VH-VL binders against q9gzu0. Designs and how they scored, part 21

Target 1, 229 residues: q9gzu0
Amino acid sequence: MGDPNSRKKQALNRLRAQLRKKKESLADQFDFKMYIAFVFKEKKKKSALFEVSEVIPVMTNNYEENILKGVRDSSYSLESSLELLQKDVVQLHAPRYQSMRRDVIGCTQEMDFILWPRNDIEKIVCLLFSRWKESDEPFRPVQAKFEFHHGDYEKQFLHVLSRKDKTGIVVNNPNQSVFLFIDRQHLQTPKNKATIFKLCSICLYLPQEQLTHWAVGTIEDHLRPYMPE
Key: E = the ipSAE of ESMFold2; O = the ipSAE of OpenDDE; V2 = 0.75 times the mean of E and O plus 0.25 times the DockQ between their complexes.

## First folded at step 9 (VH-VL; framework fv_lutikizumab)

Design z5 (at its last look DockQ between E and O 0.04; V2 from the best seeds 0.00; counts 0 for: pae O 14.7 > 2, placed apart)
Fold by OpenDDE, look of step 9:
Structure z5 (fold): chain C 229 residues (1-229), chain A 124 residues (1-124), chain B 107 residues (1-107)
Amino acid sequence: as target 1 above (229 residues)
Amino acid sequence: EVQLVESGGGVVQPGRSLRLSCSASGFTFSDYAMSWVRQAPGKGLEWVAYISRSGSYIYYPDSVKGRFTISRDNSKNTLFLQMDSLRPEDTGVYFCARTYWDEGNHRGYYFDYWGQGTPVTVSS
Amino acid sequence: DIQMTQSPSSLSASVGDRVTITCRASQSISSYLTWYQQTPGKAPKLLIYDASSLQSGVPSRFSGSGSGTDYTFTISSLQPEDIATYYCQQSYDTPYTFGQGTKLQIT
């Protein structure tokens, strides 16, 4: 009889195979929570923390339908959606998110976050939590790093700026774990035309095998560094 | 002013179906999750269904799972509860409730606004 | 599921009295506790959320406290309009569960 770990792995593989036959993803067996933190360069400035309204797992065979859903929900543009990489990974879509700062007027609603032009953001951090469906257990942090540094997405924005006709933009971090769907907008100022990039939605890419890899701690524990004052 | 108005309650026999509606006004309906909570005669409150803002996230307790279906039409500001295979124990007043979270609530939800409820009676 | 045990089931007090209701969770709910008031024939009303946060528009005589598994709801000075059934609810996780309720009457 193989190593207990090997047996678990085999069981998981069997489950995944069965789910694929049913056009389901292993991710469909989980509930997810996700938070987005915009970490600022200024240390004294607390992060802007957002809670994702709902996390939508997308499997490869249902990818198109979920993309269309996102478009219908005005989460991101069709063009951006089509730019998503088809990988043999679980895609976790965050089409809508809400500010956790209830003390600020206007932050109680879904708002697009302006990513550019601005230099005060150090990085975007996504925190992903999950639990087995039908479980009464608390959500556990998924042991994966989802960070997108300012320098990395700015480079991509600047590249896009040189191209006149692209309204829907998707950018990704170097390790291709975080994808940002961006809306390009032109604002007319009294002095000139300004271009801004607004974050519309986020998609996390996670290998399926990592779905059961949890770190220790509660949601609160992991949010603490990013919590608003 | 936030208003929730339930309708569709009535008397039905066991095994029958009933569809409840909740009309929402006074707020942006699509920005809030919604829930149904019921109260048996002379008893306490029981959560029976949750639906996220877009409807993609849905939860039920075991007591109604497989029998009840919560749905919403954001274009009509309406919440629904389809109740199939009704049982006598399903008898009670059914409330729709706006499901909300606060800055201090990093996990769960509470119900900040409730409708007046619609009565459902399941009896032979 | 998280079970909520509320006590007492019923309470009678005089106008001006201090009233205390307790709620115990079967596991820690990390202050994710909500208190509701329900008057006869009316919809429940949110009073306290996050164990101790007073909902906007709710009189200051209402308060909540507690942590972990044990929580208390207090009316500092009971008023005639406070005749109602009060419920605690854990907002920690699904399925959301309520206490049995406390029926409050005035003598």
Scores: ipSAE 0.000, ipTM 0.489, lowest interface PAE 14.7, mean pLDDT 84
Fold by ESMFold2, look of step 9:
Structure z5 (fold): chain C 229 residues (1-229), chain A 124 residues (1-124), chain B 107 residues (1-107)
Amino acid sequence: as target 1 above (229 residues)
Amino acid sequence: EVQLVESGGGVVQPGRSLRLSCSASGFTFSDYAMSWVRQAPGKGLEWVAYISRSGSYIYYPDSVKGRFTISRDNSKNTLFLQMDSLRPEDTGVYFCARTYWDEGNHRGYYFDYWGQGTPVTVSS
Amino acid sequence: DIQMTQSPSSLSASVGDRVTITCRASQSISSYLTWYQQTPGKAPKLLIYDASSLQSGVPSRFSGSGSGTDYTFTISSLQPEDIATYYCQQSYDTPYTFGQGTKLQIT
């Protein structure tokens, strides 16, 4: 006997205990779909929309080695990775994507998107959907805001420009829910030397309990603002 | 102007069925999710059904799940609520509500336009 | 289910008064909070969405604020047409639930 929230919490606690015994994360019990939209400042210009080909979940407590391996492979900075390890969170990594434009032949590729110097992007929006693994239920949108506004990441890029640091760059939004993994490249022209910042990967960073909170609607409903017309 | 007009309410005995309709005009009906919200006499509001714009996703709270069926006919701009196995606690005014989803901002879903409601009374 | 509790349940005030209604969620709802006005015998009307954004055509005397679990609705200068019951609603987790309502009366 009890209210639905109490029974949901009890079921989650039992699942967590079972996962510790199996050395599995909560995220390993879900299937994911993730989309990335680069929203442009010009109102008439439709977003550049991408589907993530593989969403890679990482748990901080039981999968510490995976995070440190990512640092050694230049996937994330050491400082940001240590912050992630200190929290009970799930990280969802998105290194490869496919364009969703109907006039582009779809194939998976490494993320390769110049973020700076340019000023036509308003924000990056990530759309996350999940379902219980081995379920035939439709994917449901995770109730969380995953946005990274241009001004927020440009500020961090400008700060990095004032340093001599050659290590890979990781920046996060004010809510610390979206992390961008950035490659700093130098281009030389006859008159100038220019620096660009290229997006190499995106990570969504959530408390495990966010995975159990779903909004209403379908993938189609939530992608509609970003789809080509 | 957006208009939502409910019909099909009435007085019925417990255990019987009733079918509500909502006619929509003044907007592109197939572009919007729709909901039914009820209000018991002298009481607050309760969301009782949701249907996505295409009808491919449907939600019911536990209080009505298995007894109520929401549907829509986008070619006729009409929303329906089939209410089976009615109970006295289902008594109230039933509102058809347009469920707004803020394109591009993901601010959640809320009810931006409501009909005037159709009364349903379940009593012996 | 997320319980939404409004305070006060009933309120009397004079024309011109500042009126404040609070809404408390049983857990954080991340500003997925909406305010509705319902005059007697009528359907609810949307006033404020996303905790603080005014719907088109809503007078500027209405405002909303808050975050987390605690939200506030304010009428800066009460008018006779503001006699109604006011409801908050969360859209963070299903079922989307309403507060019990606050009846506003004018003395």
Scores: ipSAE 0.065, ipTM 0.622, lowest interface PAE 7.5, mean pLDDT 80
ESMFold2 (binder alone), look of step 9: mean pLDDT 91; pTM 0.920

Design z6 (at its last look DockQ between E and O 0.28; V2 from the best seeds 0.00; counts 0 for: pae E 13.9 > 2)
Fold by ESMFold2, look of step 9:
Structure z6 (fold): chain C 229 residues (1-229), chain A 124 residues (1-124), chain B 107 residues (1-107)
Amino acid sequence: as target 1 above (229 residues)
Amino acid sequence: EVQLVESGGGVVQPGRSLRLSCSASGFTFSDYGMSWVRQAPGKGLEWVAYISRSGSYIYYPDSVKGRFTISRDNSKNTLFLQMDSLRPEDTGVYFCARTYWDETGYRGYYFDYWGQGTPVTVSS
Amino acid sequence: DIQMTQSPSSLSASVGDRVTITCRASQSISSYLTWYQQTPGKAPKLLIYAASSLQSGVPSRFSGSGSGTDYTFTISSLQPEDIATYYCQQSYDTPWTFGQGTKLQIT
């Protein structure tokens, strides 16, 4: 009615309605910053931290087939995946990144991080920040958790390894907020033959209303646990 | 060599209006947000208004909201503060301040250059 | 509104002394804290931004630290020209607010 929270919610709903009428996404009204941390199991070892060079928001209907493929190739329930597809979900694609390691800072590159076979990674953490497009305001952390634990994606890799797949591999975390796009490669030498899984892209999925729900803290505050040194 | 020069202050009666101006030089004015900050005699500092580089985003504290209007003319490198319905508690020195920001936003916002201030007295 | 409380409100020290001023926020401001110096009759001057980053041209005897709600400003060796009032300011949330100030005198 007349309280500040009600007026904010009504204004956001009107904006969403106008954007749908004009065939635009609410996500198109935001700037994004995203960072990816590969957290090591060894407590003394600092995370491998990357800054995403460009966060690409996409309307959900353009990616429906990729989500359905993930369900067919994944152990997660169809019912949960269908619920996510039915919501106003925003997809934030991160195909390219650059290392934030202070002593070895490389150029922007296609994502090619080896995820398997290895046993030193605990989890993948994505840190997402947003602000209104062209705003002078600081980026603020989006109030959502984007984590994909090693055990969860390894289980899916092992399932895929036992099956014949001819398409790029897509796996998702239990709450279906992080999707990993995986390239399967074969190493062949005279003395070994092994399959590796490389991360080629990450996509974050969240409801559009989450874009204006910010947690406390700065980018620096949220990056500090993962920073080298 | 950043310079900010305020003008338009004076002595006025309660309920009247004043328009303050701030002329900017030594930097690209249209690339920066701008603020007004005031200081009552013998008192501390109070932020009064902010306007973004394009003028698209404007913020006020409740103490002046609805009475004060910040604006800018980027073609003339000039910042304005229209002060209506002035009250005795609006008395003070009014500073024009450049508001620094970083595109990422994680290094904060702060007033990196200030003008000399223009005095405003509201008294009958 | 976020209240900023400085301590002490005033202090006196001798040239060469180490001076410490604290600033407490009524809620976490995540290092969005700035320190200003104001000499009498003049405009404020920026000293430190982002809690600990020294502005260009500011002498290295000035420093800042802290996080969350508790922040500290330090002058490592007081000089005669440091006589001023010092203000902290948060930019975490509007309205942006200042501490009440700390008046520094030289004995």
Scores: ipSAE 0.006, ipTM 0.453, lowest interface PAE 13.9, mean pLDDT 79
Fold by OpenDDE, look of step 9:
Structure z6 (fold): chain C 229 residues (1-229), chain A 124 residues (1-124), chain B 107 residues (1-107)
Amino acid sequence: as target 1 above (229 residues)
Amino acid sequence: EVQLVESGGGVVQPGRSLRLSCSASGFTFSDYGMSWVRQAPGKGLEWVAYISRSGSYIYYPDSVKGRFTISRDNSKNTLFLQMDSLRPEDTGVYFCARTYWDETGYRGYYFDYWGQGTPVTVSS
Amino acid sequence: DIQMTQSPSSLSASVGDRVTITCRASQSISSYLTWYQQTPGKAPKLLIYAASSLQSGVPSRFSGSGSGTDYTFTISSLQPEDIATYYCQQSYDTPWTFGQGTKLQIT
């Protein structure tokens, strides 16, 4: 009889196979919570923490349809979406955010979604939690790292800036685990026209096998470093 | 009123098995995780096992892992602890404890209600 | 495993006294600390959860504080009925562990 870990793996594989037959993905068996933290370079500044209103898993069998839905909903461009279709991973979409900062009132929430031009952000951190659907168990942290450093997405922004024809763009971190859907906007200032890149949505890429890989701790425990005082 | 009543304790020889039961009343049993906590004579408290409300999550310390099995019957409002391969160091009072949690983890886990305990003695 | 070191092991005080018990974790436990009271021959009773939250029905003379690795339990005015052994417990990580206990007596 194989190692308990091996047995679990086998059981998981069987489940995956069954789900495929039903045109379902393993991700459909989970509830998700996601948080987004904007970590600032200045240590005195507390992170801007956001709770995702709803995490939308992209089903393996409905991968293309879900991506196209995003295009239809004007969440991101078709061109950007085509790049996503090349990945065979579980996609977790975060289209809506809610600020967890009590000190952020009104219009300031929208300003937090501007990623460029600004240089005060060190990195974007996404925290993903999950539990079995209908289990009424505590959410557990998914054992995966989702970080996107300022230097990495800025480089991509600058590259896109030279291309005037693109409005919706997608940028990704080096390990291709975090995808930022960006809207390019032109703002008229009294002196000139300024281009800004606004964050529209985030999509996390996770290998399917990692859906059951949980770290220790609770939501609150993992959010603590990013929580406002 | 929340009530937890343990039963099944007794005197057994090393290597033998014993099954403890905990009858719960005064609350919706299926809405709460449950734990066993033991106390050796004149000693402190030691967590022994945890089972979530649905039974999906079960945890043991290394001291009892592979020997003890926690289970529950929500239809009967009963918690169980199957103790196999008992050792003298397993001697003590075994308490059933309702284990509270919240889905966000803000409050953590804690035992908000305890039974009076059932004594277990393992001796040759 | 996370070790919980409770101090003192025993304490004697007079009625009306302020009593303080400390609990130190071998690592940060992020305020996932609970305090229990156990009177002789009885089941433990929950007093404080999440380091500082008073359980419903527990007298206000009981309180808890602390963060990181260091936590404190306080009885503002000791009463005769408070004679018991007190335990801290961490739930940050499994296995959940208790302090060794503090036996409180009244002089």
Scores: ipSAE 0.030, ipTM 0.650, lowest interface PAE 4.1, mean pLDDT 85
ESMFold2 (binder alone), look of step 9: mean pLDDT 93; pTM 0.946

## First folded at step 10 (VH-VL; framework fv_lutikizumab)

Design k1 (at its last look DockQ between E and O 0.03; V2 from the best seeds 0.00; counts 0 for: pae E 9.2 > 2, placed apart)
Fold by OpenDDE, look of step 10:
Structure k1 (fold): chain C 229 residues (1-229), chain A 124 residues (1-124), chain B 107 residues (1-107)
Amino acid sequence: as target 1 above (229 residues)
Amino acid sequence: EVQLVESGGGVVQPGRSLRLSCSASGFTFSDYGMSWVRQAPGKGLEWVAYISRSGSYIYYPDSVKGRFTISRDNSKNTLFLQMDSLRPEDTGVYFCARTYWDETGSRGYYFDYWGQGTPVTVSS
Amino acid sequence: DIQMTQSPSSLSASVGDRVTITCRASQSISSYLTWYQQTPGKAPKLLIYAASSLQSGVPSRFSGSGSGTDYTFTISSLQPEDIATYYCQQSYDTPYTFGQGTKLQIT
């Protein structure tokens, strides 16, 4: 009889196989926690850390329309989009998030959601944690990297600026693991017309096989680099 | 910041009871198992009790089994240790510790955060 | 019960020295070993878990290694703030047991 770890792995594989057969998502067997960190270019400036209120696992096909919007906006290619839709990937949707900074009086929630125009953000980092449902175990970090650098999403924003007819925009990082759902707003100022891009929601893409791949450390360990002093 | 604050320690006679409390903050208390670890004066560390996040799983060493009861109130972010039939050998500092689990196996509990401890003295 | 034998019980070293502490389990614990630091009058602090995983925020001069029954804790370059008692703990099975501790002093 294999070691307990081997047995567990085998059991998980069997479960996955059964879920696939039933057209169920393995992700439905997990609870998720997600944090979003806006890392600033200025090293002395602490990251803006947010916790996601609810993480919703969804099969890739449920976001087909959103992916197509990204294609229409030329955020990514149709071929790439189709590839994503065909993969055994779970989408982890983060529709709402709130600041963990309770001590900062006056941080307008709205400012935290504006991604453009601004040049102070270096990257967006998403931290994903999970555990089996009904488990007495703590949340564990999912072994995946979710980063979206400013240069990458800005490039896409600038491209979209030339297209006046689009309000909903989807942009993704180069490795197609982080999707940002963006609302474009036109603001009329006395001096000029300004366009802003506001973050509405985030969706992480994770292969289902990676759902059981955990990194070491606690939530606090992984949040520490982004936490305010 | 994760904080654990123990209370309820004191001086008692053998055979008496004492109830310790641990107030937790800075994390979602209900998401974590908790443990008590004690340290006799000038001695090493001894695990005393474990309780899972839901309270469904509880473990004791033989040294305290039948005498100590670990419990928790997740609504109050509080961990408890009811100590009955106290003995002189139970004397020491009692630490509340958040207990983490490593997925490398079906076992693997370690204590990632500790309180400052509360002293318990059992003497005639 | 799994017995943990820690050695040495006490150690004196100079600043900058390499310090090594060993822990032996009475049976294989499959790398479920944790190292703690306890300064006088303070609570223990987690340093290493899973035999070799460094806890976040812990200086890189601390490390752990080993497998089976034999494990090693190392401080690559001893600092004044490292004066403490160090404990190993098996996290393999209940009852969770600790080594007797190693008191580290600086000469």
Scores: ipSAE 0.017, ipTM 0.604, lowest interface PAE 6.0, mean pLDDT 83
Fold by ESMFold2, look of step 10:
Structure k1 (fold): chain C 229 residues (1-229), chain A 124 residues (1-124), chain B 107 residues (1-107)
Amino acid sequence: as target 1 above (229 residues)
Amino acid sequence: EVQLVESGGGVVQPGRSLRLSCSASGFTFSDYGMSWVRQAPGKGLEWVAYISRSGSYIYYPDSVKGRFTISRDNSKNTLFLQMDSLRPEDTGVYFCARTYWDETGSRGYYFDYWGQGTPVTVSS
Amino acid sequence: DIQMTQSPSSLSASVGDRVTITCRASQSISSYLTWYQQTPGKAPKLLIYAASSLQSGVPSRFSGSGSGTDYTFTISSLQPEDIATYYCQQSYDTPYTFGQGTKLQIT
């Protein structure tokens, strides 16, 4: 018998091999919880925090195309793109989410959230938690960085404005772990025409190996910095 | 000013028990996870226990699992480590350490404040 | 467990020298890396978190860099008070392991 860590890793590798044999994603073996925090630049202002109603995992062949498009558009680093292309990647879709703030608790409508033009947001942070479906253990935080800083997505929005793009818009952070699906809208008043970008949904890209790399702590511990009250 | 003060170290024979305490001040103790880290003589650092802010999540590495018990009393701002079935390889200085969860969402778990440590010697 | 290997295990340098210490992980740790300083007879102190972020109150002569498995800690101009043992620590996967330490001495 190996030590406990070696035995666990060997069991994980065996499971991965069986799932590939069955043409199933490893992510299908997990329950997920995901939260989205919009972190404000003002130090004392608590984040706008949202709970994702359903996390939908997909393993996709389009991953390489999305990464290569980002490199061609000068959106992210070549080195990080090459690392991701060498991994089996799962997309975790968050098509619907609701506010966790007390003043909006109980609302089921999709939030209409403007990302640009504004300058009060520092970054978008996604918090991902998982557990094995057959486990009675608490959800544990997945050890992965899901941050999209304002400066990074603003420059991509500015590039999109110059292109006069009329189709759906997808932007991603430099390490290609967070993808924002954006709706552009044109506001017209008697005096002005203006364009805004609204967030429709978020997708996280995660190498499958990270699904079992958990940080210490609970959901409560990791959400505490972002909780409204 | 964050302050962590360990106590309860001493010299004990193998197989015996020892209870360490860590008194915290200068911060809201119940907002932070806490850890014990030990350092054997002439050796590096080893993380030996973690407890979450509420006490609902606890972690031990295999080297101490089943022998050590971490606990906390948030009303008294005190962290504890009960060490049973002590072995000579448990000899070292034991530090309590505060874990940090950055409000800005900075990556990582790390020990931002440490106590001065309490020595534990396990020998015949 | 993720093994953290520091290099060198010890070194001597003169005041004003540039000092570099490396830390190699047995697998990628995605910049979940922290550097601590331990002066003799004292507790460790946090210097750098997230591979490259400087803790508040730490002098700017300290810096960190790296990614994946290879990380570097640098003192740009060594000062007498920098005599210490330096440790890296990964926080990617439990147990959160430390490097064996690098003892820095001044000639």
Scores: ipSAE 0.006, ipTM 0.579, lowest interface PAE 9.2, mean pLDDT 79
ESMFold2 (binder alone), look of step 10: mean pLDDT 90; pTM 0.915

